# Designs tried in a protein design chat: VH-VL binders against Mitochondrial Rho GTPase 3 (MIRO3). Part 11

Target 1, 175 residues: Mitochondrial Rho GTPase 3 (MIRO3), of Arabidopsis thaliana (Mouse-ear cress) (q9ma88r425to599)
Amino acid sequence: RKVVQCFVFGPKNAGKSALLNQFIGRSYDDDSNNNNGSTDEHYAVNMVKEPGVISDTDKTLVLKEVRIKDDGFMLSKEALAACDVAIFIYDSSDEYSWNRAVDMLAEVATIAKDSGYVFPCLMVAAKTDLDPFPVAIQESTRVTQDIGIDAPIPISSKLGDVSNLFRKILTAAEN
Short names: E, the ipSAE of ESMFold2; O, the ipSAE of OpenDDE; V2, 0.75 times the mean of E and O plus 0.25 times the DockQ between their complexes.

## First folded at step 6 (VH-VL; framework fv_pimurutamab)

Design c5 (from b5 with heavy chain Y99H; at its last look DockQ between E and O 0.12; V2 from the best seeds 0.00; counts 0 for: pae E 3.0 > 2, placed apart)
Fold by ESMFold2, look of step 6:
Structure c5 (fold): chain C 175 residues (1-175), chain A 116 residues (1-116), chain B 107 residues (1-107)
Amino acid sequence: as target 1 above (175 residues)
Amino acid sequence: EVQLVESGGGLVQPGGSLRLSCAASGFTFSSYYVHWVRQAPGKGLEWLGVIWSGGSTDYGNEFTSRFTISRDNAKNSLYLQMNSLRAEDTAVYYCARRHSYGFDYWGQGTMVTVSS
Amino acid sequence: EIVLTQSPATLSLSPGERATLSCRASQSIRKYIHWYQQKPGQAPRLLIKYASQSISGIPARFSGSGSGTDFTLTISSLEPEDFAVYYCQQYYNWPYTFGGGTKVEIK
């Protein structure tokens, strides 16, 4: 049974904690005594079944929220060694949220390249049920292609709409 | 605190070229799009184009062949290269910061006059 | 591209009167429209966003309404500083386009 470590980046109020809360089902409790000092560890663990024609093996997906302060990331570059997939979630109704997520992706990609780590990066457009429009869709598609990543994966604020994201994360982690 | 300052306008002959600059301050330039918009004397506003974070550009329909937008985040600057200028290009040229898919801060504008 | 038609081209009114400015889109743009004010010799100023949303620092006498293809900017009681040109701008689809403007002038 394989374990996939997915780091979750994104600006404040983009939906990181809501995503982790929706994912929780086979939880490992957050222990308040493990949060001594300045660590901002928040994670969710679950098994995700992949539908397939030749395999029905469960995969364990760990989502680790990376808390962002105005001064920079709360992660050391050594902590990035555990990352199998990075996702960058933004509020699709907020233009500043999009710009900040792109900046975070550039920062993480630079640190990963300088440290010799390779892992896929995905953009996640949150809150798409809040009235997406053609300008926003075309802009994000163009920018992600120029960076060399896939177009943002849409999710809504509703609980049932995130299952496709988890499957895409697992698929990205395979290559 | 937010400021946009255009420069590089002036008198130019038809067929000539100009390069306009827009200097930004008071905000994190790399986190915002800044667009070019122009206004011919006594006429309305016309969107010219934008450069995206990845370096690609979009222009208004008639501007793609003669105008080129670029940006330099290290200098907090946006540029408009205008070639093959025509009398119809006589206008005030603004740079404008995007907010909610509109423009919340504008520069003072720089006048471009195309005449013999 | 989406054409915005503003009417009337000129609106002659006195201070204290109510001004009603229209903007019509060539296709539905839902509510993806902004309004700007431009005083003589100045750059435009964002006045109303998303058809009807207020902006901090803009007097309450300015309001917007409409959806689909027909939009209205209303100035409930004109003040001397409100005599200017007003533009609508759509951001539903590329390219961004502006209306031709409505000049609000004295008398």
Scores: ipSAE 0.306, ipTM 0.668, lowest interface PAE 3.0, mean pLDDT 81
Fold by OpenDDE, look of step 6:
Structure c5 (fold): chain C 175 residues (1-175), chain A 116 residues (1-116), chain B 107 residues (1-107)
Amino acid sequence: as target 1 above (175 residues)
Amino acid sequence: EVQLVESGGGLVQPGGSLRLSCAASGFTFSSYYVHWVRQAPGKGLEWLGVIWSGGSTDYGNEFTSRFTISRDNAKNSLYLQMNSLRAEDTAVYYCARRHSYGFDYWGQGTMVTVSS
Amino acid sequence: EIVLTQSPATLSLSPGERATLSCRASQSIRKYIHWYQQKPGQAPRLLIKYASQSISGIPARFSGSGSGTDFTLTISSLEPEDFAVYYCQQYYNWPYTFGGGTKVEIK
């Protein structure tokens, strides 16, 4: 499989659009993009290179941002069938963002289960350069463990290497 | 339908032991945290503890040495082993499911009376 | 442990009246608080989560507000079935703790 579809979930201002832009080498302010009432799909496509691997074996990763309305996802149940891996990004400095992301994860997992879809889920802790909210690391670890996913992956536009996230996404899709 | 049913309550003497059970049905038991909460007669609610998916446990500070929570996923059951029981342990004991950070389902409770 | 103080201990009101219940934390818990209703002989029922988020199946007359140390549960117009004891509960720090409860009784 040469193409991996990654659905990107997360609350407003979690950094979804910023992540997509970073993936394609663009600078982007997520806050500015989320203020538009556009219903257009937002996606980014790029090749992910693995160290020591021949270029011909490189995998194409598609990041598709899933927009959320107040009453739910703007994603149809059928559209979720195309998901190879789902990531749930949240602002690590905002407890509301965390709670929303967890709720989204639970909802998506339920929908997937009910629909017979199987794909890995990853949580992504964005904006780790900011002060984290004082939730015990054990809480996030325990929550992710209970649903059978890894602990949240920390990323920062200032401190982190987002390339590692993309590799982890691909690895997850292969398992 | 989601259901939690507590059992094992009764009369016990001070210093005695009792094991409570919580039988869960109507949901994937292994996918949820189920906690123990008690309520003394005419009093408020008191959190006792929880067991996590990996088998680790957290307790209220006063219960760590006397109470032990365990789980049997195959039986969809949660247990509370209570040792060295005291009069002040007299209460209705609830098991409660946590989802989205809230206790969304509760059993009807089982009454434990510690008396000479 | 974090202490939650509820006030008043008892609130006497008539059907149709507005009820305002207070819960104060001994330290900031941001919005990590839930509200429960308990009727005599019954288990508690979750009303509000994360200070102000609604729960499916709960009537819209119930609402929560607050952040930090001061929180409020509001019943906009009391129905006969709303006369019960209400508890706040924090999950900011271990151990989880409950308030002492507010009894809403009929005047």
Scores: ipSAE 0.720, ipTM 0.916, lowest interface PAE 0.6, mean pLDDT 91
ESMFold2 (binder alone), look of step 6: mean pLDDT 90; pTM 0.911

Design c6 (from b5 with heavy chain D58Y; at its last look DockQ between E and O 0.12; V2 from the best seeds 0.00; counts 0 for: pae E 7.8 > 2, off the site)
Fold by OpenDDE, look of step 6:
Structure c6 (fold): chain C 175 residues (1-175), chain A 116 residues (1-116), chain B 107 residues (1-107)
Amino acid sequence: as target 1 above (175 residues)
Amino acid sequence: EVQLVESGGGLVQPGGSLRLSCAASGFTFSSYYVHWVRQAPGKGLEWLGVIWSGGSTYYGNEFTSRFTISRDNAKNSLYLQMNSLRAEDTAVYYCARRYSYGFDYWGQGTMVTVSS
Amino acid sequence: EIVLTQSPATLSLSPGERATLSCRASQSIRKYIHWYQQKPGQAPRLLIKYASQSISGIPARFSGSGSGTDFTLTISSLEPEDFAVYYCQQYYNWPYTFGGGTKVEIK
């Protein structure tokens, strides 16, 4: 399979749009789409290259941002069937962002389970260029360990430190 | 309808042991973190501990050595094993689930009386 | 552990009056605090989450405010069913802790 569908979950201002922009080589601070109540699909498509690997083996990664409302996700159960891997991004410096992301993870996991869908989930700690709140790391580690997923992946779009994330997403989708 | 029902309360002598149960229904129990909270007669609420979906636990400092929280997701059940019981442990014991930041559902509680 | 101090211990008011309940934390907890209502012989009921966020099914007369160490629960106009004990609870750090409660009683 050469195409991997990654659903991107996260609260407002978690850096979802910034991540998508970085993935396609746009400015990381173009977050204008996060604040509108639009139901329009927001996605980014790019190839992920592995060092020393021939171009023919490159995989296409699709990052699809999932819109949310206060009362739930703007995503049907049927649409979730297309998910190969889910990432939950949060602002590592914002306690509210962390808590919301954890709740989203739990909700998505529940929906997936109830629907018979199986895909890996990853936590993404964004904005690591900012001061993270101390409890978040411990809490995130505990939660991820408890549910059997990998520890949160730290990234900073501002610093351009996102290269490892896309590879990890692909690796997760293959396992 | 979401429901939590505590059971196992009763009279026990000091130094004795008791196991409380909480039966959950109306929701996917395995997906929720559940807590124990107690309330002595005429007193306030006291948090005892939590068990996460995967079985990890965290206790109040004074309860770590005497109390054990466990769960059976297949039976939609939460448990509280209490050992070396003291008179001060006399209270109504509640189970509660945590979702969307708070304890949104509680049982009606089960009364534990520790007396000689 | 974080200590939550509620004041006053008892608040005597009449129906229709405004109730203001205070909860003070021994250290900053940002907004990681909930408010609960408990009536005699019943389990607590979640009223406000994250200091000021509303809960579905809770009347609009209930509101929360505050950040850091000082928090307030306000009942804009007391109804007869509002006379109960109210607790604040922090979930900023382990262990979770409750305030001592404020009893709102009828004058």
Scores: ipSAE 0.465, ipTM 0.768, lowest interface PAE 0.9, mean pLDDT 90
Fold by ESMFold2, look of step 6:
Formats: structure tokens, sequence, C-alpha cells
Structure c6 (fold): chain C 175 residues (1-175), chain A 116 residues (1-116), chain B 107 residues (1-107)
């Protein structure tokens, strides 16, 4: 069985903790207080299964929430060494969230390039069940095209089913 | 207590070079970006640049060819190498810790005077 | 690069008065602006983040407002210790830039 390490970036309140909780089947409110005495990363581990097939085609997916830029913390280049796929989550109803996710993508891509790491990057538009900020679709499509990545992958927090995203993560990690 | 202490300033002839240091304490230096900002006497603030954790640098529009930022996490130190100095580079040079895309802690600065 | 124009250059007021400081951007920067206070001989101090958000340890008399191109720092009742120069800083795009400053001098 192959383990895929997916690093999860995104600004505060974009939906990172909600995504990790949905991955392991829990509901959890995002808490902005610092976690004293623990690591700066939060993890969720599960199997990703295709319905109707046997389990030996399953993959183990690890989602690691990684914090940068929201409070000035710098991601070390050593922390990226284990990354197989990076995703950047933003709140599609909040233009600030989008701008910060783009900045995080730029920082991570620069560190990866400087360090010789190669892994795909995906943008994830969260909270698509809310009204998007003005010009959101045009702006996100233009920016992702300009930097050479796929258009943002939409997810909705209200349906609780993000299996399409997890499969796209696994596909990106394979190439 | 967060502290940043700049050093290495002084009097330099036009065309000369200086290397400034910024010593950090009271926080995990390797976890934070620290930037260079300068202020000419009686003038406003001017952002100079930053070094990313992978070693690439990003500078303000006019500093790319003459100034080089470097960083040593083991020594909790940030450096600014300044070459081909001009009278207009006369300023107090600050190092400042990034917070929320701005700067929450600043050193007291080191004065660089470029004059013949 | 994005130019920030602060006005007035100097604001002379008495303690207890309301100070209103303007920062105008050369293009929309949405709300991506911070405000700093710098007293003579000292480094700047962060006062307001993201146009209007408070910073721990900053007196409540300091507030910020605005979006797009026009931003305001307000000191609701000027205290003697508020004598300083105030700077706005944008972080919408690289390179980050500062305004030219407004000097608040107490009569």
Amino acid sequence: as target 1 above (175 residues)
Amino acid sequence: EVQLVESGGGLVQPGGSLRLSCAASGFTFSSYYVHWVRQAPGKGLEWLGVIWSGGSTYYGNEFTSRFTISRDNAKNSLYLQMNSLRAEDTAVYYCARRYSYGFDYWGQGTMVTVSS
Amino acid sequence: EIVLTQSPATLSLSPGERATLSCRASQSIRKYIHWYQQKPGQAPRLLIKYASQSISGIPARFSGSGSGTDFTLTISSLEPEDFAVYYCQQYYNWPYTFGGGTKVEIK
C-alpha cells in the first residue's frame, strides 16, 4: 500500500480543519488559539476507497495541515521534503482568503524550486455553497492559468462529501 | 522577550561596501521571516527585501544588483551586504519580524553614512 | 509599484482633540493596509492591521477604516504620548510600500 502525503495550506477560516475532520468523519469547529506545547502541524490519516471494488486498490492518504503566512511563521524547506501533493484551500466567498492562498502558493512553490523538490500543487475553493466574492470565477481561472495549474477544485462544506477532492489528490500524486 | 539588534553600520566612502547584521533572540528565529527596512534621515520608511526559507530573495524595486540578503538560522542572524554605496543610501537600517504581512517587532536600527 | 499618499504631512492639535489621518493608494489595495506609529528616535510600532483590525496592547482610541483606495486612521481623543509620525503600509502586492507619513505634533 502506498502512502500519499498531502500538505494542506490556506489562510485562517478557509476550511482546513473542517476538511481534515470530514476526512476522518468528525465535526470540529476551527479554533484560532495557538496550541501550546504541540507541533505546528495537524494530521488526518485514512484510506481512500473506490465504491464497489476490492480494498487492495485503496490508497492511504495523509492530510497534514501546515500553517504559514497567517501569523508570520516560516515553513522550513526540510518540512516540504515529505510532500507528495500540496493543496491550497481558500474561502470562495472571501477575496482576502483567495489572495492569501495565492501568496502561500507562491511561497511554497519558490521554496520547492530552490530546494529541488517536485510535487503538484492544487487550488481548492471551499464554501462554494455560499455566494462567491465579486469576479471570483474570472479571477481564479485567470490566475491559475497564468501560474500553470488547474482551475480551483470546488468543495462544499454543507454536503459533507469531499471524495472527489481526495481522488483528485491521489491522481495528482501519481502524476 | 523578542529582540532584534542590528550592527555593522558606520561611515563609508561612496562606492564602498558594508555588511550589516541582525541578531535575533526571544523567539524561534528559524520559524519567522525577518525583513530589512531603511529610513533616510528625516524621511519615511523604505522596504528593502526578504530572503525566503529556500534561499531565494525578493527585493524592493531598486536594490537587486547592489544589495544581498542572507540568513544563518544556526546563529539566529540575518545579514545585508551592501555594495557600490551611494550618498542616497545614508539611512538607519532596521530588521523587522514579519507578522500578518507587516512587521510587529523592529530592532533599534544601525546607522549607515555614505559620505566623502 | 503601489504609491501611498498620506495627508496632511503635519497635523498640529491639542490634547483631547480628534485626529484624522488619510492614506490614499494609487490603485485599489482592497483592505490590505497596516498602520504604524513611530516616535522620535524609536522604531515603528504596529497599530492597526488589515485596515481596521485591532492589535493587542494598542489603546482603543486608535481605529482604522476604509477600503479600496481611501483609508483613515483616527485617534479619537489625542493624548500627549501620541506625538509621533504615523505611516501606512500596503501589502496587496510586492514590493510592499509605505506612505510618506503624517507627523502629529501636539500644540
Scores: ipSAE 0.016, ipTM 0.565, lowest interface PAE 7.8, mean pLDDT 79
ESMFold2 (binder alone), look of step 6: mean pLDDT 89; pTM 0.899

## First folded at step 7 (VH-VL; framework fv_pimurutamab)

Design m15 (from c4 with heavy chain Y32H)
Fold by ESMFold2-Fast, scan of step 7:
Structure m15 (fold): chain C 175 residues (1-175), chain A 116 residues (1-116), chain B 107 residues (1-107)
Amino acid sequence: as target 1 above (175 residues)
Amino acid sequence: EVQLVESGGGLVQPGGSLRLSCAASGFTFSSHYVHWVRQAPGKGLEWLGVIWSGGSTDYGNEFTSRFTISRDNAKNSLYLQMNSLRAEDTAVYYCARRYSYGFDYWGQGTMVTVSS
Amino acid sequence: EIVLTQSPATLSLSPGERATLSCRASQDIRKYIHWYQQKPGQAPRLLIKRASQSISGIPARFSGSGSGTDFTLTISSLEPEDFAVYYCQQYYNWPYTFGGGTKVEIK
């Protein structure tokens, strides 16, 4: 049984709490066990069933919220040692949120490269039920292409979008 | 203190070429998107183009064939290569730091005059 | 290309008076507009972001309003240093475009 640790970054009001709440809602089997931890506010756990033919198909996905200062963040290289996938969530209706999330991704990617760690970094566009404006789409596409990562993954407050995100996180972790 | 300082402007003949430089200091240049904006004498502002942190570029439609933006993150420098210059290119050229799909810090500008 | 039309082209006022500057977009740009001030011989300075959001260091007499196609920059009581050209800039769609500017001059 594989455990995938996904570190969740993003500015204030980006939708991190909404994402973790939706993820906890899908983690019915582990809800009580997760809440027994002293750091339960930093974690959300869900089991994702992936059909396999040779071994256990179920994987446990752990979303760990990374708390940051308003004036930036200092992330120890030791903290990143456990990261299998990093996601950077932003409010797709807010230009500041997008800029801050991109800055966070650049900082984390720099620390990872400096420390010799290799893990995928994914941008996550939250609140997509508020239609993004053309410049945000064009620039997010070009910026992610410029820094060598996949285009942002959209999610809304609706449950269905989060399932797609879960699958993409797990796929990125094994590739 | 955030500073952007342009240089390289001057008088150039029609059809000529010129390279402008912009020296940045007081911020982490490598993580910022930077733009060129020009202003013809007595006219308004015209967005020319942007270079992203990784070196990719985008331009206004009128500039794609004659102008090239580049950057050197090790030197905290931004460049604008201008080719096949015309009288219509006479303007003050500003480099500017991106902030929230706009510009929070600008250089002083460098004047390019295209005349015989 | 989104066209921004600023009016009036020139506004002649005395210190202490209220200035109201208009910017009209050729299509709905929601609130995706910034305002800049440019004094003679100087680079532009960002005054207002996202139609109505304040910028640190900018005096409280400057305010912005509007959404969709019609936007307004207001200077509640002109100071001598406020006589300048003002530009709006949209970032709804590429390419970025600026208005033609409104020159606020001493009467």
Scores: ipSAE 0.549, ipTM 0.786, lowest interface PAE 1.2, mean pLDDT 83

Design m16 (from c4 with heavy chain S53Y)
Fold by ESMFold2-Fast, scan of step 7:
Structure m16 (fold): chain C 175 residues (1-175), chain A 116 residues (1-116), chain B 107 residues (1-107)
Amino acid sequence: as target 1 above (175 residues)
Amino acid sequence: EVQLVESGGGLVQPGGSLRLSCAASGFTFSSYYVHWVRQAPGKGLEWLGVIWYGGSTDYGNEFTSRFTISRDNAKNSLYLQMNSLRAEDTAVYYCARRYSYGFDYWGQGTMVTVSS
Amino acid sequence: EIVLTQSPATLSLSPGERATLSCRASQDIRKYIHWYQQKPGQAPRLLIKRASQSISGIPARFSGSGSGTDFTLTISSLEPEDFAVYYCQQYYNWPYTFGGGTKVEIK
């Protein structure tokens, strides 16, 4: 099936490396025979299968980590040409992480607009292993509504939560 | 230096209206959520509300129907429109910059007195 | 709404003494609490964030502790400039709420 290029943004310590490792199956062995994956610090690839009956609906999802400094970044317009969907991951327990991820989204959206590229942008709330505290959910929901994007997608180190994110990425890329 | 300066307070009759202003300087105003907090004479602090980046607002209990927060990023200014004022609204009103679900910089406050 | 109860309402101490201020939440707020200092005629100043985390520029004599429903602000050795009103503030759930304050005054 179509190859979907997902660019992964987020501040230092937001959980980007953990997400890439989970994606290739390092923290989860669902079947080493059929779960091919590779990773380095900037790139991870895996096949995402549709739940249910086996069919030829298999998709290839590529997670490409974009390395940027906390002092800002100089992302070229050419770098975004291959982007089908962008995700912005933040530590849900840290407001600095949230603010930095939102700033990154605004900058990427500006570069995309100036270059004529159109792709969905998704916020990803990492480190939600515990029951989240209400204010963080309430405020992140209000802010995403305020800036015109979808509510943040929660993930944890547990496989079930992460698989939902990959499904949402593929759905966003198709719309 | 980071600075917030409130203005517009004064004496108002019950049922009246008043608009408070808060002028920000020394930081990129458009990059911060900003809040209003009030304090009745001799009493504690009470959270009034917040305004987000794009102008959406959320308020504490009872304030939504009578109070409106707005911002003008081009003028680095925050506003509080207060309607149908009551004696219980007598307080010092502070604008405050959001930091880590709290407030790192506050204005000096402006006193609103609603006479009985 | 979450109610924060601070005790005592007034704490009378001499310079050099240890001050221990209590803040009790009506429900479990984990560690989602901040502490502020307010001097007469001045705006509040952030002292401690997330129950126990230090703020740059705040003297080391100020420390916070606690989790769940019971929180403490400690001033290890009072200085003359520390006589003020202290407030706790929770950010676990909307609306944000403050405690009633503890006034630390000179004996």
Scores: ipSAE 0.557, ipTM 0.798, lowest interface PAE 1.4, mean pLDDT 83

Design m20 (from c4 with heavy chain S53L)
Fold by ESMFold2-Fast, scan of step 7:
Structure m20 (fold): chain C 175 residues (1-175), chain A 116 residues (1-116), chain B 107 residues (1-107)
Amino acid sequence: as target 1 above (175 residues)
Amino acid sequence: EVQLVESGGGLVQPGGSLRLSCAASGFTFSSYYVHWVRQAPGKGLEWLGVIWLGGSTDYGNEFTSRFTISRDNAKNSLYLQMNSLRAEDTAVYYCARRYSYGFDYWGQGTMVTVSS
Amino acid sequence: EIVLTQSPATLSLSPGERATLSCRASQDIRKYIHWYQQKPGQAPRLLIKRASQSISGIPARFSGSGSGTDFTLTISSLEPEDFAVYYCQQYYNWPYTFGGGTKVEIK
């Protein structure tokens, strides 16, 4: 059974807690360590089947929320060694939220490069059902192309697009 | 204190070229999208284009073939290369720092006059 | 492109009076509009963001309102330093566009 460690970054009020709650609701999570992680880190665990695999193999996906304080993230360089994929969640209606998420991605990418760690980074656009507008979509797409990452993945609890996010996380971790 | 200072403007003949510079200080230049906006004498503001963090650019439709924006993060500088200039390009050219899909700090502007 | 029409082109008032400036968009832009002030020989200054949100350092006499296609900038009581040109700017869709400006001048 392969364990995929997904680190979850994003500024305050970006929708990280909503995503984690929705993730937990799709699968039973009785890991007692999650209670301890909620103090410094937040954890969620789901068991996901690989699409199109004849053996019907399950994978364990762990979402690990990185806590934010004073516009910085609370994570040691050494802890980043465990990261298989990093996602950066932002409020799609707020450019400040977008800029902070991009800054966090740049910070994490710099630490990873300096430490010799390699893992994919994905932008996640939260609250897409509240106030989407053409410029935000156009510019977020351009900026991700400009810095060499995939276009932002939209997510909303009302639209039920969480499955698509999980699929993309697992796919990125394997490539 | 955030500062943006344009330079390089002047008188140029129709069909000529000019390269404008914008020197930034007082903030982490490499972390911001920066724009060029122009204003013809006695007229309103016109958005020209933007440069993103990695050097990719986007322009208003009328500027894409004649104008090129570039940046040098090591020098905290923004540039605008203008080619095939026309009389209607006569304007004050401002560099501006991006804030909330608008602009919170602007340079003083540099005047470009295209005339025979 | 989205066209912004500002009216009146010139507003002549005395200090202490209330100024009301209009900006009308050619299509629904929700609240995706900013307001700027420009004094002669100077660069524009960001005054109001997202139709009605205040900017730190801007006096409380400036306020914005509106949504959709009709937007208003209000100066509750004009001070001598408020006589300037005011511009609206939309960011709903590319390209970014500005209104033609309203000049507030001393009567």
Scores: ipSAE 0.553, ipTM 0.795, lowest interface PAE 1.4, mean pLDDT 84

Design m21 (from c4 with heavy chain S53R R97K, light chain Q27E)
Fold by ESMFold2-Fast, scan of step 7:
Structure m21 (fold): chain C 175 residues (1-175), chain A 116 residues (1-116), chain B 107 residues (1-107)
Amino acid sequence: as target 1 above (175 residues)
Amino acid sequence: EVQLVESGGGLVQPGGSLRLSCAASGFTFSSYYVHWVRQAPGKGLEWLGVIWRGGSTDYGNEFTSRFTISRDNAKNSLYLQMNSLRAEDTAVYYCAKRYSYGFDYWGQGTMVTVSS
Amino acid sequence: EIVLTQSPATLSLSPGERATLSCRASEDIRKYIHWYQQKPGQAPRLLIKRASQSISGIPARFSGSGSGTDFTLTISSLEPEDFAVYYCQQYYNWPYTFGGGTKVEIK
């Protein structure tokens, strides 16, 4: 039984609340992306099973939504010590959302290096059901290569296509 | 507030080289992709290339072997090195700030004339 | 490469008149097109994004429409400062391409 702490970053309206709701089995339609009872941070916890492994070795994945204020994230440097994997979610139809998510990744990576923390950073392309186009895919792949990270992981909370992301998070935490 | 200021244009003979500069201010330069776009006299706009955040570059097919884009984030500066210049390279060269897969701010342009 | 064809090449009008400019793509680009204005001796200026979305600071008389292969830029009532060359630009597929431009000139 391992516990993996995944910190969820992303600009306003990127689909963070939809992802957390999908992870715990709530309806996509309840994507409010509002402060719905927590003044600090939102958490979603679930078990993710490794294919071909006995259930006693199942991992607990915790998705911790990092709050945003004035288009920046609100998180203490000390809190980052608990991070096993950071994901940066953006709206795949909005280049501003992409640029903000990449800025957040660069900022978090800098804090991690300065503090001696080591954890993988993953880009997550949300709302891919809307209308992805060739240049967006080509350029996001190019930019992630340019900064030394894996290509963005596409998801659609509306279509329920999110399971591959949770497997990739757990795999990244192991490496 | 946002400004891009180009320099380095001039008259050059065929086969010559020239380096253009673009000084950026009023935005976090290191967080943006920046592009070069050119325009031959009396003609339309032609995308030349882009430099990404980490310094990697991509170009239009006709430019890959002769032109090199570079950036210096500490100086908020963008550069275009042009080699083996031809008469058809005569154009106004613009540096442009990326916005929504287009360009929201442009420099004034610097004229490069390639003639004997 | 996606080719953008703008028509007419030149549009001669008087202040107060409506201008309608066309841009036709060689293949379906959905709505992934921007419009720019270029005045003589100046750099281009972004007018309309994603076929029909307004840009902050651009006068309301400018509007865009269309999808697929056919796009239109409309200036509802020409002001003296609107006499310029207008370009469309696609970002559906690499490389980025521009149309040949439409010159709106005073009659």
Scores: ipSAE 0.596, ipTM 0.801, lowest interface PAE 1.2, mean pLDDT 85

